# Ledger of designs, part 12: VHH binders against Putative polysaccharide deacetylase (cda1)

Target 1, 320 residues: Putative polysaccharide deacetylase (cda1), of Schizosaccharomyces pombe (o13842)
Amino acid sequence: MYETRDLTGNAGKPVDTNPWPNNSKIAVSFVVNYEEGGERSLLYEDEGFETFLTEAGLMPFPNRPVRERSIESCFEYGSRCGFWRILNLFKKHKVPFTCWAIGQAVEKNPVVVGAMEEAGCEVGSHSHRWINYEGVPPETEYEHIKKSVQAIQKASPSNSAPRSWYTGRASLNTRKLVCQVYKDLGLPQPFDSDEYNDDYPYWVADPLASKPGAEDDKGLLIVPYTLEVNDMKYAVAPGFCNSDDFYTYARDAFDVLYEEGLEGAPKMMTIGLHCRLTGRPGRFRGLQKLMEHITSKEGVWVATREQIAQAWSAKHPYKA
Short names: E, the ipSAE of ESMFold2; O, the ipSAE of ESMFold2 at other seeds; V2, 0.75 times the mean of E and O plus 0.25 times the DockQ between their complexes.

## First folded at step 5 (VHH; framework vhh_7pa5_2)

Design a6 (from y11p with N31D T50Y S105R D108S E109S; at its last look DockQ between E and O 0.62; V2 from the best seeds 0.00; counts 0 for: pae O 7.4 > 2)
Fold by ESMFold2-Fast, scan of step 6:
Structure a6 (fold): chain B 320 residues (1-320), chain A 127 residues (1-127)
Amino acid sequence: as target 1 above (320 residues)
Amino acid sequence: QVQLVESGGGMVQPGGSLRLSCAASGFTFSDYAMSWVRRAPGKGPEWVSYISSGGGYTSYADSVKGRFTISRDNAKNTLYLQMNSLKPEDTALYYCARSDLTYYRGFSSQSPHMDVWGQGTQVTVSS
């Protein structure tokens, strides 16, 4: 898979039919990453501890296979405080988000799934562990995908399996394995978000088809994600130093896409959030300001990724 | 009570074929992924093939790709390995193994963790 690259996409052309309800000028996808409890730790029989996307970058740590309690507590802030602060903001504005939930994190704190469903939010899968799947044997990754889906469904009061999928640090085998797991479990094909290359959803060939374009090729819908409008930049270069950096950058991205929508090219926008990053009070202020800005505009549709996928598919069905 | 019993081994000439079977009992076979592992005389265990719980995903070691086919019949609680174009290098004791991914250590080991093994069936390829 991925033997060729599509560098052309839509060649900059707008879609012929507005896919969004009520002639909306932009679809806005807020994503909350729920990762806390799924990171590397000796408690989970990993060979070391995790520092990625935490304030841990501000402290020196030994390169030894030990537990680092300071880092563990940075992750725990997300599940204990940040998640609830973010959820309350969305409930106040009566708009949904999609969660990327790590299966192991859900197993360790299943109450968050019920809370999201009660708030009208979507729970998608972020695979089972918060690790890089490059180099993981495909057999092991298949079982991780299965465990993730089952963990989320078990924690769901409605017994719902995740419809949206995002691995992040995916292997070249991930997309095909995800489709195979869903087929093996008798579930409808998921919407795949492991791409960062467009401002519209788009179709690819079904990884399980005998070949692209064959009679058994029903397509797979890609709903692109973002690393660009993402609070991870509080923790990685080029960086956000304060809440106004995040707000200003996200606001400008929204304004550009919104203006393009007003001119006849309605698109989608994604904002990526982490419970332990934007959930901190100082950073959270930027999200509050962004929410006020976005909800103040006419013709804006704030939706789950599943709703966006369904709206797109209805107006732009797969053609092999 | 949990048991895996292999059969179908024997002697065959190079280029020949054999089909191995593994009968599972004492657990819900359809809930578990399964593997075939072999051990040649004087060597350590070598993973050969994997099949998912529903049978939709299979994988093979490079040494056997295109020659061996793994399959399962969940109604009969039986795992199979069809071996074609056998080579002298395929001579080994072949084990049926159950994959249990309740262990997080398995994710870092670069191979599926296997928690139940059969006693093995001998395959000898010689002229």
Scores: ipSAE 0.005, ipTM 0.502, lowest interface PAE 9.9, mean pLDDT 89
Fold by ESMFold2, look of step 7:
Structure a6 (fold): chain B 320 residues (1-320), chain A 127 residues (1-127)
Amino acid sequence: as target 1 above (320 residues)
Amino acid sequence: QVQLVESGGGMVQPGGSLRLSCAASGFTFSDYAMSWVRRAPGKGPEWVSYISSGGGYTSYADSVKGRFTISRDNAKNTLYLQMNSLKPEDTALYYCARSDLTYYRGFSSQSPHMDVWGQGTQVTVSS
């Protein structure tokens, strides 16, 4: 599958038909990553402790086979406090987000799934563990994918399986394995967000088809994600120093896309959040400001990724 | 009481076919990946084939690719191995094994962990 790259996309052309409801000028997807409890730890028989996207800077000897309780404690803040602070903001403004939920994190704190469902949010899958799947044997990755779907569905009061998928640190096998798991479980093919390369959803060939364009090619919808408008930049360089940095960057990205929508090219935007990062009070102020800005504008559709995928597919069906 | 019981072994001429079955009980079969492993006379165990818990992902040892087909019926808690174009070197005791790969400990290459085994069924290919 990754034999060639699509460097063309739409070649700068806006789509001919506005896919967003009510003639909206932009579709906005807030994403909350729920990862706490799925990260590396000797407690979970991993070979080392977690070092990525934490309050700690570059750790000396980061692959030591020990537990690092300070890092574990920072993750616990995300599940104990940060998640709830963020959820309550979205409830206050009556707009939804999509959650990338790690299956193991859900198993260890299943109440978050019901809380998100009650608030009208979508619970998608972030695979089973929060690890780098590059180099994980495909046999193991298959079982992780399946276990994550089952964990989320089990925790769901409505018994709903995730419809949206994002691995993040994926292997070259991930996309095909995800589709295979969903097929094996008798579930509809998920909407895939393991791309960062467009302001529109777009179709690719079904990874399970005999070949691209064949009769059995039902397509796979890509709903791009972001590493740019993402609070991970509080924890990586060049990063956000304070909440105004996050707010200003995200606001400016929103304003550019919103203005393009006013000019006849309505697009989508994603904003990535992590419970343990933006959930801290000092950083949370930036999200509050962004929410006020976005919700003060007319013609803005804040939607789940499933809703965006459905609206797009209705106007732009796959053509093999 | 977790149990795996193989059947379908026997004697066959080179070029012949056999179909092995493995009946599983005492656990949720559809939650586990499964493997076939064989032990030839005077040799150690050799992994033969793997199938994912959902049935859609399979893999094979190079020595059997194109000749053997692994499958499963999760509704009947049964694992199968269709063996075609059999050769004398396929003579072995064939075991059904359960794998649980959901607990990954690192990025190193790692064979499927097999925690439950059957008693085996003998396959003999007379030269």
Scores: ipSAE 0.384, ipTM 0.757, lowest interface PAE 3.9, mean pLDDT 92
Fold by ESMFold2 at other seeds, look of step 5:
Structure a6 (fold): chain B 320 residues (1-320), chain A 127 residues (1-127)
Amino acid sequence: as target 1 above (320 residues)
Amino acid sequence: QVQLVESGGGMVQPGGSLRLSCAASGFTFSDYAMSWVRRAPGKGPEWVSYISSGGGYTSYADSVKGRFTISRDNAKNTLYLQMNSLKPEDTALYYCARSDLTYYRGFSSQSPHMDVWGQGTQVTVSS
């Protein structure tokens, strides 16, 4: 795996069968990243404080072996206020999102899982810590993956394990380790979102199979994610200066894909959100405008990643 | 309290086989990764094999790869090491060890610390 790159995909060809229900012209996946409590801190024996995706992340903030309460406080806004503001908007519009939940963040605030389930949202896993897994030994990463699944399942009133997976800052071992953990726990193989490279889901060979195409190759469905239609751009340069920047960019991406769907190529779109970023009132206005735009259109299916994966699999099953 | 008890050691001729067991008690066995470590006479400890808490991820030292198989039965709280094609160089005191996740710092290349050890079981391979 990863020894070559697939630069071709479908070579621009639309799929031959629309997998989206009700002949929808676009499937829209909103993703809410729930990371608060999983970030780097000396409190958690990390080497320094978190510097990424906060109000302070664009300032010269020397990373030192100290706690930085201002950064921690920004994360706390996400769990205390931002998460709930976002959840209430989705409840108001009666559409779901998928959450990437960090296992340690769930352990420290488990009530969010039940709240999301009650609202009809999917709770997927974002691994156990909000760190870069590139340099983490495979042995440790396995245990983190397992811990995150168990933390989410324990917090779940329905005792549900996550079906969707996203690490973000993953290692080359991550995909195989995730599949191995799910197999060891006796769970169905998850849907993998650690790719950014297409407007369709697509199949790859099961990383646990004896070889691609063998009888034991049940496939692995990739449901791509996004780093560009993503509120992280409030906290990176060059990025969004205000909520209109976010709204306009996301709206334009939606309109392009929606128009392609009307012309016979119905695709999927992901919108990435973070509780501590878009949950701030000034930024939240952009999400409100986007939600009104998207939900006012005919032929739009706002769905969880599990729903998208199921619809795709039903019409485009894996063929080893 | 927390306890690891190895068994299954003994004397065997070169080319023979032996199965080591490690009975765990006093903790939730399925929550922990486990290792086998050995100590030959006059030498320091040598890591032999590792198994993840769920049993599906394993690794081996090059010196034993292809000959030894680590496994676990989480329902019986038991760790195993199947040793085949034994060589005189495999003669050592074999320890069962549990990972201590509280010592992991998130640094690259750092292996988990082992916080609980058994007393060991002697394996002797001689003609």
Scores: ipSAE 0.383, ipTM 0.755, lowest interface PAE 3.7, mean pLDDT 91
ESMFold2, look of step 5: ipSAE 0.379; ipTM 0.753
ESMFold2 (binder alone), look of step 5: mean pLDDT 82; pTM 0.820
ESMFold2 (binder alone), look of step 7: mean pLDDT 82; pTM 0.822
ESMFold2 at other seeds, look of step 7: ipSAE 0.035; ipTM 0.623

## First folded at step 6 (VHH)

Design c01 (from a6 with Y104W; framework vhh_7pa5_2)
Fold by ESMFold2-Fast, scan of step 6:
Structure c01 (fold): chain B 320 residues (1-320), chain A 127 residues (1-127)
Amino acid sequence: as target 1 above (320 residues)
Amino acid sequence: QVQLVESGGGMVQPGGSLRLSCAASGFTFSDYAMSWVRRAPGKGPEWVSYISSGGGYTSYADSVKGRFTISRDNAKNTLYLQMNSLKPEDTALYYCARSDLTYWRGFSSQSPHMDVWGQGTQVTVSS
């Protein structure tokens, strides 16, 4: 079966004029990607090293089957310094984020999960490895998904499995395999963030149902993510050269969505962050400014993706 | 010690059925994907079926799809292969195998490797 795309959504109309708690005009999802230790490296018996979304990605390196210690240390900055700098900012402002945690990265530094839980943040899954899953056999991908969920749950002081899921570079099999793993582990179905197509949550058919709309179709809630308001642009064109570029772009996106919320069309906004990118002091300044701007406004709900998913699904339950 | 012990093989007529079992010991069975692999006389090993560590994802070689069903009982550390509508071409020594963790060590290998094998159980389909 071929999957078709929905180009209509809600046809430009507000889905709900008051979807968020306390009459909030915008729900803001800060997302922290915790990927360091899960990237391609000869340390993990991959064919070569990863330069994507590091300072090293701006330099021409041949893809050689060698270890590059400079690149390894660029990733390590994220786990050693950047993560903690970002977490401390959110603790200071008493607002949460959702983490996309790579399972292998968690296995190598499990203390980050407890620190996030203590701070009131959500730990979601970013699969097991920070790789492109297209071309990975579904048998292997199933085990990666399971290993990721178990790594996060084992590191969790509350023994909590991740409720939110994001792969990023997903295969065509990913969504169904994720739902199957959660079912096999006896866990409630996760909230899926592997879409970039809207500014509010929406339902799709349950990939484990006998067919879309069948009696066994309980739906799957999508909570869209972003590649647009994302610090990856420090390393990817169209780029951010300095913290003011990130701040100005993210601020403008927030202002537009916030103003639409004030005019009767409240939505959600996502800001994507990486520990080794925005966690660097110079780039971090932009996040500090953005946080001050967002938290200075009335009617703003800074929430985890799980909280946004729960609020949305309570008001808009699935109908086949 | 890590061990896999197959049973349930035998002689059967074409169109018949057999159920193979594999008892696992010496490791946490529920952490590993499992496969059935067969070797016909004079031929190399042929992968038959796969089951995920949690049991919910299965796959089959085209030659057996629709006729064979793989399953597992993690509480009993046991793997099964239900073989229906058996053909003379299914005659082989059947091994259960634990999937190698080599594919966890990066993206360089697209295929899982089998790191532990049983002794095998003989299936003979003849009239």
Scores: ipSAE 0.313, ipTM 0.718, lowest interface PAE 4.2, mean pLDDT 90

Design c09 (from a6 with L101W; framework vhh_7pa5_2)
Fold by ESMFold2-Fast, scan of step 6:
Structure c09 (fold): chain B 320 residues (1-320), chain A 127 residues (1-127)
Amino acid sequence: as target 1 above (320 residues)
Amino acid sequence: QVQLVESGGGMVQPGGSLRLSCAASGFTFSDYAMSWVRRAPGKGPEWVSYISSGGGYTSYADSVKGRFTISRDNAKNTLYLQMNSLKPEDTALYYCARSDWTYYRGFSSQSPHMDVWGQGTQVTVSS
């Protein structure tokens, strides 16, 4: 896998058939990252604490094998307050999101899965721990993938396993291991979101096939994610300073893609959110404004990643 | 009683083959990943191979990759190790182990937790 890079994609051309229902001009994927309780901590036998993507990330902290309660409480804001504020907004507007749920975070607060399911949202997997999987033994990553899928399914009132997958800080082994775990558990192949390279879903060869294009190659659907339209920029330079920065940037990205859709090239757009970042009241205002803007336009389909994947594959099936 | 019992060891000439078996009892075998670990005379334990609980994922130490094949029969509660092209350096006591690879604590703790071990079966490769 990854023996070559596809630098061409669709060569700037529109797809031959509008994949979205009711001839929608854009599919919008809101993503909520549920990571709180899955971050590095001595409580979980890790070598230290985590500061990444918190207000604490702006402070100089030495890497030490200690617990930092202030930083832990910054993560806890996400599960205690931010998640519920975000969920309530989507319930008010009657539109869904897809969650990237960390398995360990779900184990420590399983009520969030039922709440999302009741609201019509999709719960996807964000692997088991919120860590960099590069350098993690493949055997360990296999067990983490399996544990994350099982934790989400156990917490689901409908006993549903996650259909969408996103690791984020993935290794070169991740995609094949994810497909192997799903096969071993007797689950349908997941939709993979560990790419940032397109505004359309697209197919790659099945990593479990004997070779690309072989009879056993049924393809793997990629549903690209984003680091660009993502509230993580509140925590990383050059980033977002205030809610208007997030709103203006996301609005402009939406407007460009929406206009391209009106001109015959309907695409998808992803907006990445974190419970402890956008869930804070000052940042949350930007999401409220964005939601009003997006839902005010005709021909916009706000959908789960699973719905987007199913709509795409129905119109654009895999060709080996 | 939770128990693992290895069998199938013996003496073989270089280039020969052996098939090891491990009979598991006292727990739900299909719920656990399994490993083979060996201990050569005068050396510490060396992990040899891993198999996931459902059997779909396997891995091997570089020293045995391409020569050894791990497999399992969950209906019979049995783990296997097919050893081909045996070398004198494969001489060791071979253990099956119930393993948990989930634990990870950075660089210092990248080893599986082995919570149940068998008694071992001796493999001797010599002419």
Scores: ipSAE 0.137, ipTM 0.632, lowest interface PAE 6.0, mean pLDDT 90

Design f01 (from a6, 13 letters changed; framework vhh_7d4b_2)
Fold by ESMFold2-Fast, scan of step 6:
Structure f01 (fold): chain B 320 residues (1-320), chain A 127 residues (1-127)
Amino acid sequence: as target 1 above (320 residues)
Amino acid sequence: QVQLVESGGGVVQPGRSLRLSCAASGFTFSDYAMGWYRQAPGKQRELVAYISSGGGYTNYADSVKGRFTISRDNSKNTMYLQMNSLKPEDTAVYYCARSDLTYYRGFSSQSPHMDVWGQGTQVTVSS
């Protein structure tokens, strides 16, 4: 798997001049990362505390084998306040998002899954722990994937397993292990979002097939994610300083893709959000402005990643 | 093939009840919000009732609140509309529709977007 790299894609040409429902010129995927309670902590038998993607991530906290309550409480803001602020905005505008839910975070606060289902949002899996899976043994990662899927399904009032998958800090084994777990649990193959390399869905060979293009190769649909239009840049230097930086950047990215869509090359756009980052009041203003901008435009389809995947695959079925 | 099929319509006297069913096929029913619309003679089509994908959220037109109840059974791929205390003004063709909560236009409408429609079933309330 990954023995070669596709550097060409579609060679700069539009794959489809009308890929989305109702002649929409852009498909917009808002993503909410629900990670709070899944981060590194001695409380969870990790070697130390988390230092990534909070206000504290830009401060000099020496990494020691202790609990750090300042950082823990920054994550707790996401589950206690930020998630609900974001959910209420989407409910007000009657548009959905897809959630990347960490299994352990769901186990510690399962009410968020029911709230998202009630709002018509998609709950996808973000694996079990919010960690780097590079160097994790495949057997351990398999169990984490399985626990994540089961935790989300258990918390779901409709008993729905996640259809979309995103690890983020994935290993070279992750995609094959995810497909294996879904197969072992008797679930439909997931839509994989662990790619950042294009602005439209595309197919890859089934990692469980005997070889690419073989009789058993049913394909795997990739729905690309983003690190670019992502509020993580509030915590990653040189990133966003204020809500206007996020808003201006995301608005410009939307405008470029929207204009390309009007000119015959409709694509998808993803906006990545974190409950403890954009869920803070000052940063939240940028999301409110972005939502108003996007919903003010005609020919815009705001959809879950599963809906985008289904629309794309219906028009572009896998060909080995 | 993605399809919605309504059943349960008919002729009833005022004050009676009817239950409409909508059978869905060709898609994962539990992933989509659903709605019931109606169109009376000489009137525009209107949303009657809405239900979220998991069934935890429902909403109703003011004209039917307290009388109609929307529900769904995701294990049977079926949505229902229980219509109690029927009035002559409820006479209409009733359509089930699939909503993906997608937004296809700026602020001109805040109602859910419906992308798949059933053929409709006639409900007539007459004495």
Scores: ipSAE 0.000, ipTM 0.216, lowest interface PAE 14.5, mean pLDDT 88

Design f02 (from a6 with Q1D M11L P14A S35Y V37G R39Q P45R S59A D62S S85N; framework vhh_7n9e_1)
Fold by ESMFold2-Fast, scan of step 6:
Structure f02 (fold): chain B 320 residues (1-320), chain A 127 residues (1-127)
Amino acid sequence: as target 1 above (320 residues)
Amino acid sequence: DVQLVESGGGLVQAGGSLRLSCAASGFTFSDYAMYWGRQAPGKGREWVSYISSGGGYTAYASSVKGRFTISRDNAKNTLYLQMNNLKPEDTALYYCARSDLTYYRGFSSQSPHMDVWGQGTQVTVSS
């Protein structure tokens, strides 16, 4: 798996047929990461605490196998305040979006899934734990994938299993294991977002097929995600210092893709958000401004990742 | 047989109030979000207000926010727009429209996810 990488893609050319409804010039995917409660902590029997993508960098912490209450409260802010602030904005504007939900975080606060569904949000899976899966045994990763799907479905008032998948820090086994779990649970194949390499969805060979291009190869649809237009940069160098940094960067990315769409190359754009980062009031102002900018433009389709996947596959079906 | 019929328009003095109604038939009204829009003479269509299928969420154009209130009665298949503190600039043909919550293309005057429109009811506000 991954022995060769496709460096050509579409060779910089527009796709043959505009995949978006009503000849929209750009498809926009807002993504909210719901991770709090899934991070590394002694509370969850991990070897240490997690500081990645938090304000913890403002305080000196020795790297010891202890609980750090300040760090725990930084994550708690996402669930207690940030998620609800972000959700209320999407509800006010009636803008569809997708959540990447960590299974363990859902288990610890299941009310959020019902709130997501009520807001018109697609609930996708962000695996079970917010950890690096490289080096995790395949049997353990399989169980984590299964637990994540089941936790989300159990918390769902509509009893819906996630259709979209994103691990983030995935292993070389993740894609095949995800497809296997969905097959074993009798669920339709998910849409995979663990790639950052294009501004279009695209097909890869089914990892469960006997070989690429065989008669049993039904394909797997990739809906690319982003690390670029992502509020994680508030916590990661070269970084965003204030809400205007995030806003102007995301606005410029949108404007470029939108202009390319007007010139005959309609694409997709993803904006990645975290409850504990953009959910903070100062950073939140940037999201409000971005949403006003995007929703003020003609020919823009704001959609869930499942809707984008379905629109793409209808116009560009897999050919084995 | 899908129909949207607006009523309640008329002539009113600046500062006055009107309540518009939209009677829906031929579809399951409670499954659809609804819009009120308007078109002034010589101008393009402009969205005015939005309400979700269950009535829990509403939105308003900046020009009417604080003066207009959208509501619905799903048992009666009826959409309402309460208009207060009317201004001459509010003079327009007002229409209701059905929307698809799964498709969004901005809250400009052009909203392609509005797939059924009424014929409208005229509102004239004298100075």
Scores: ipSAE 0.000, ipTM 0.135, lowest interface PAE 16.4, mean pLDDT 87

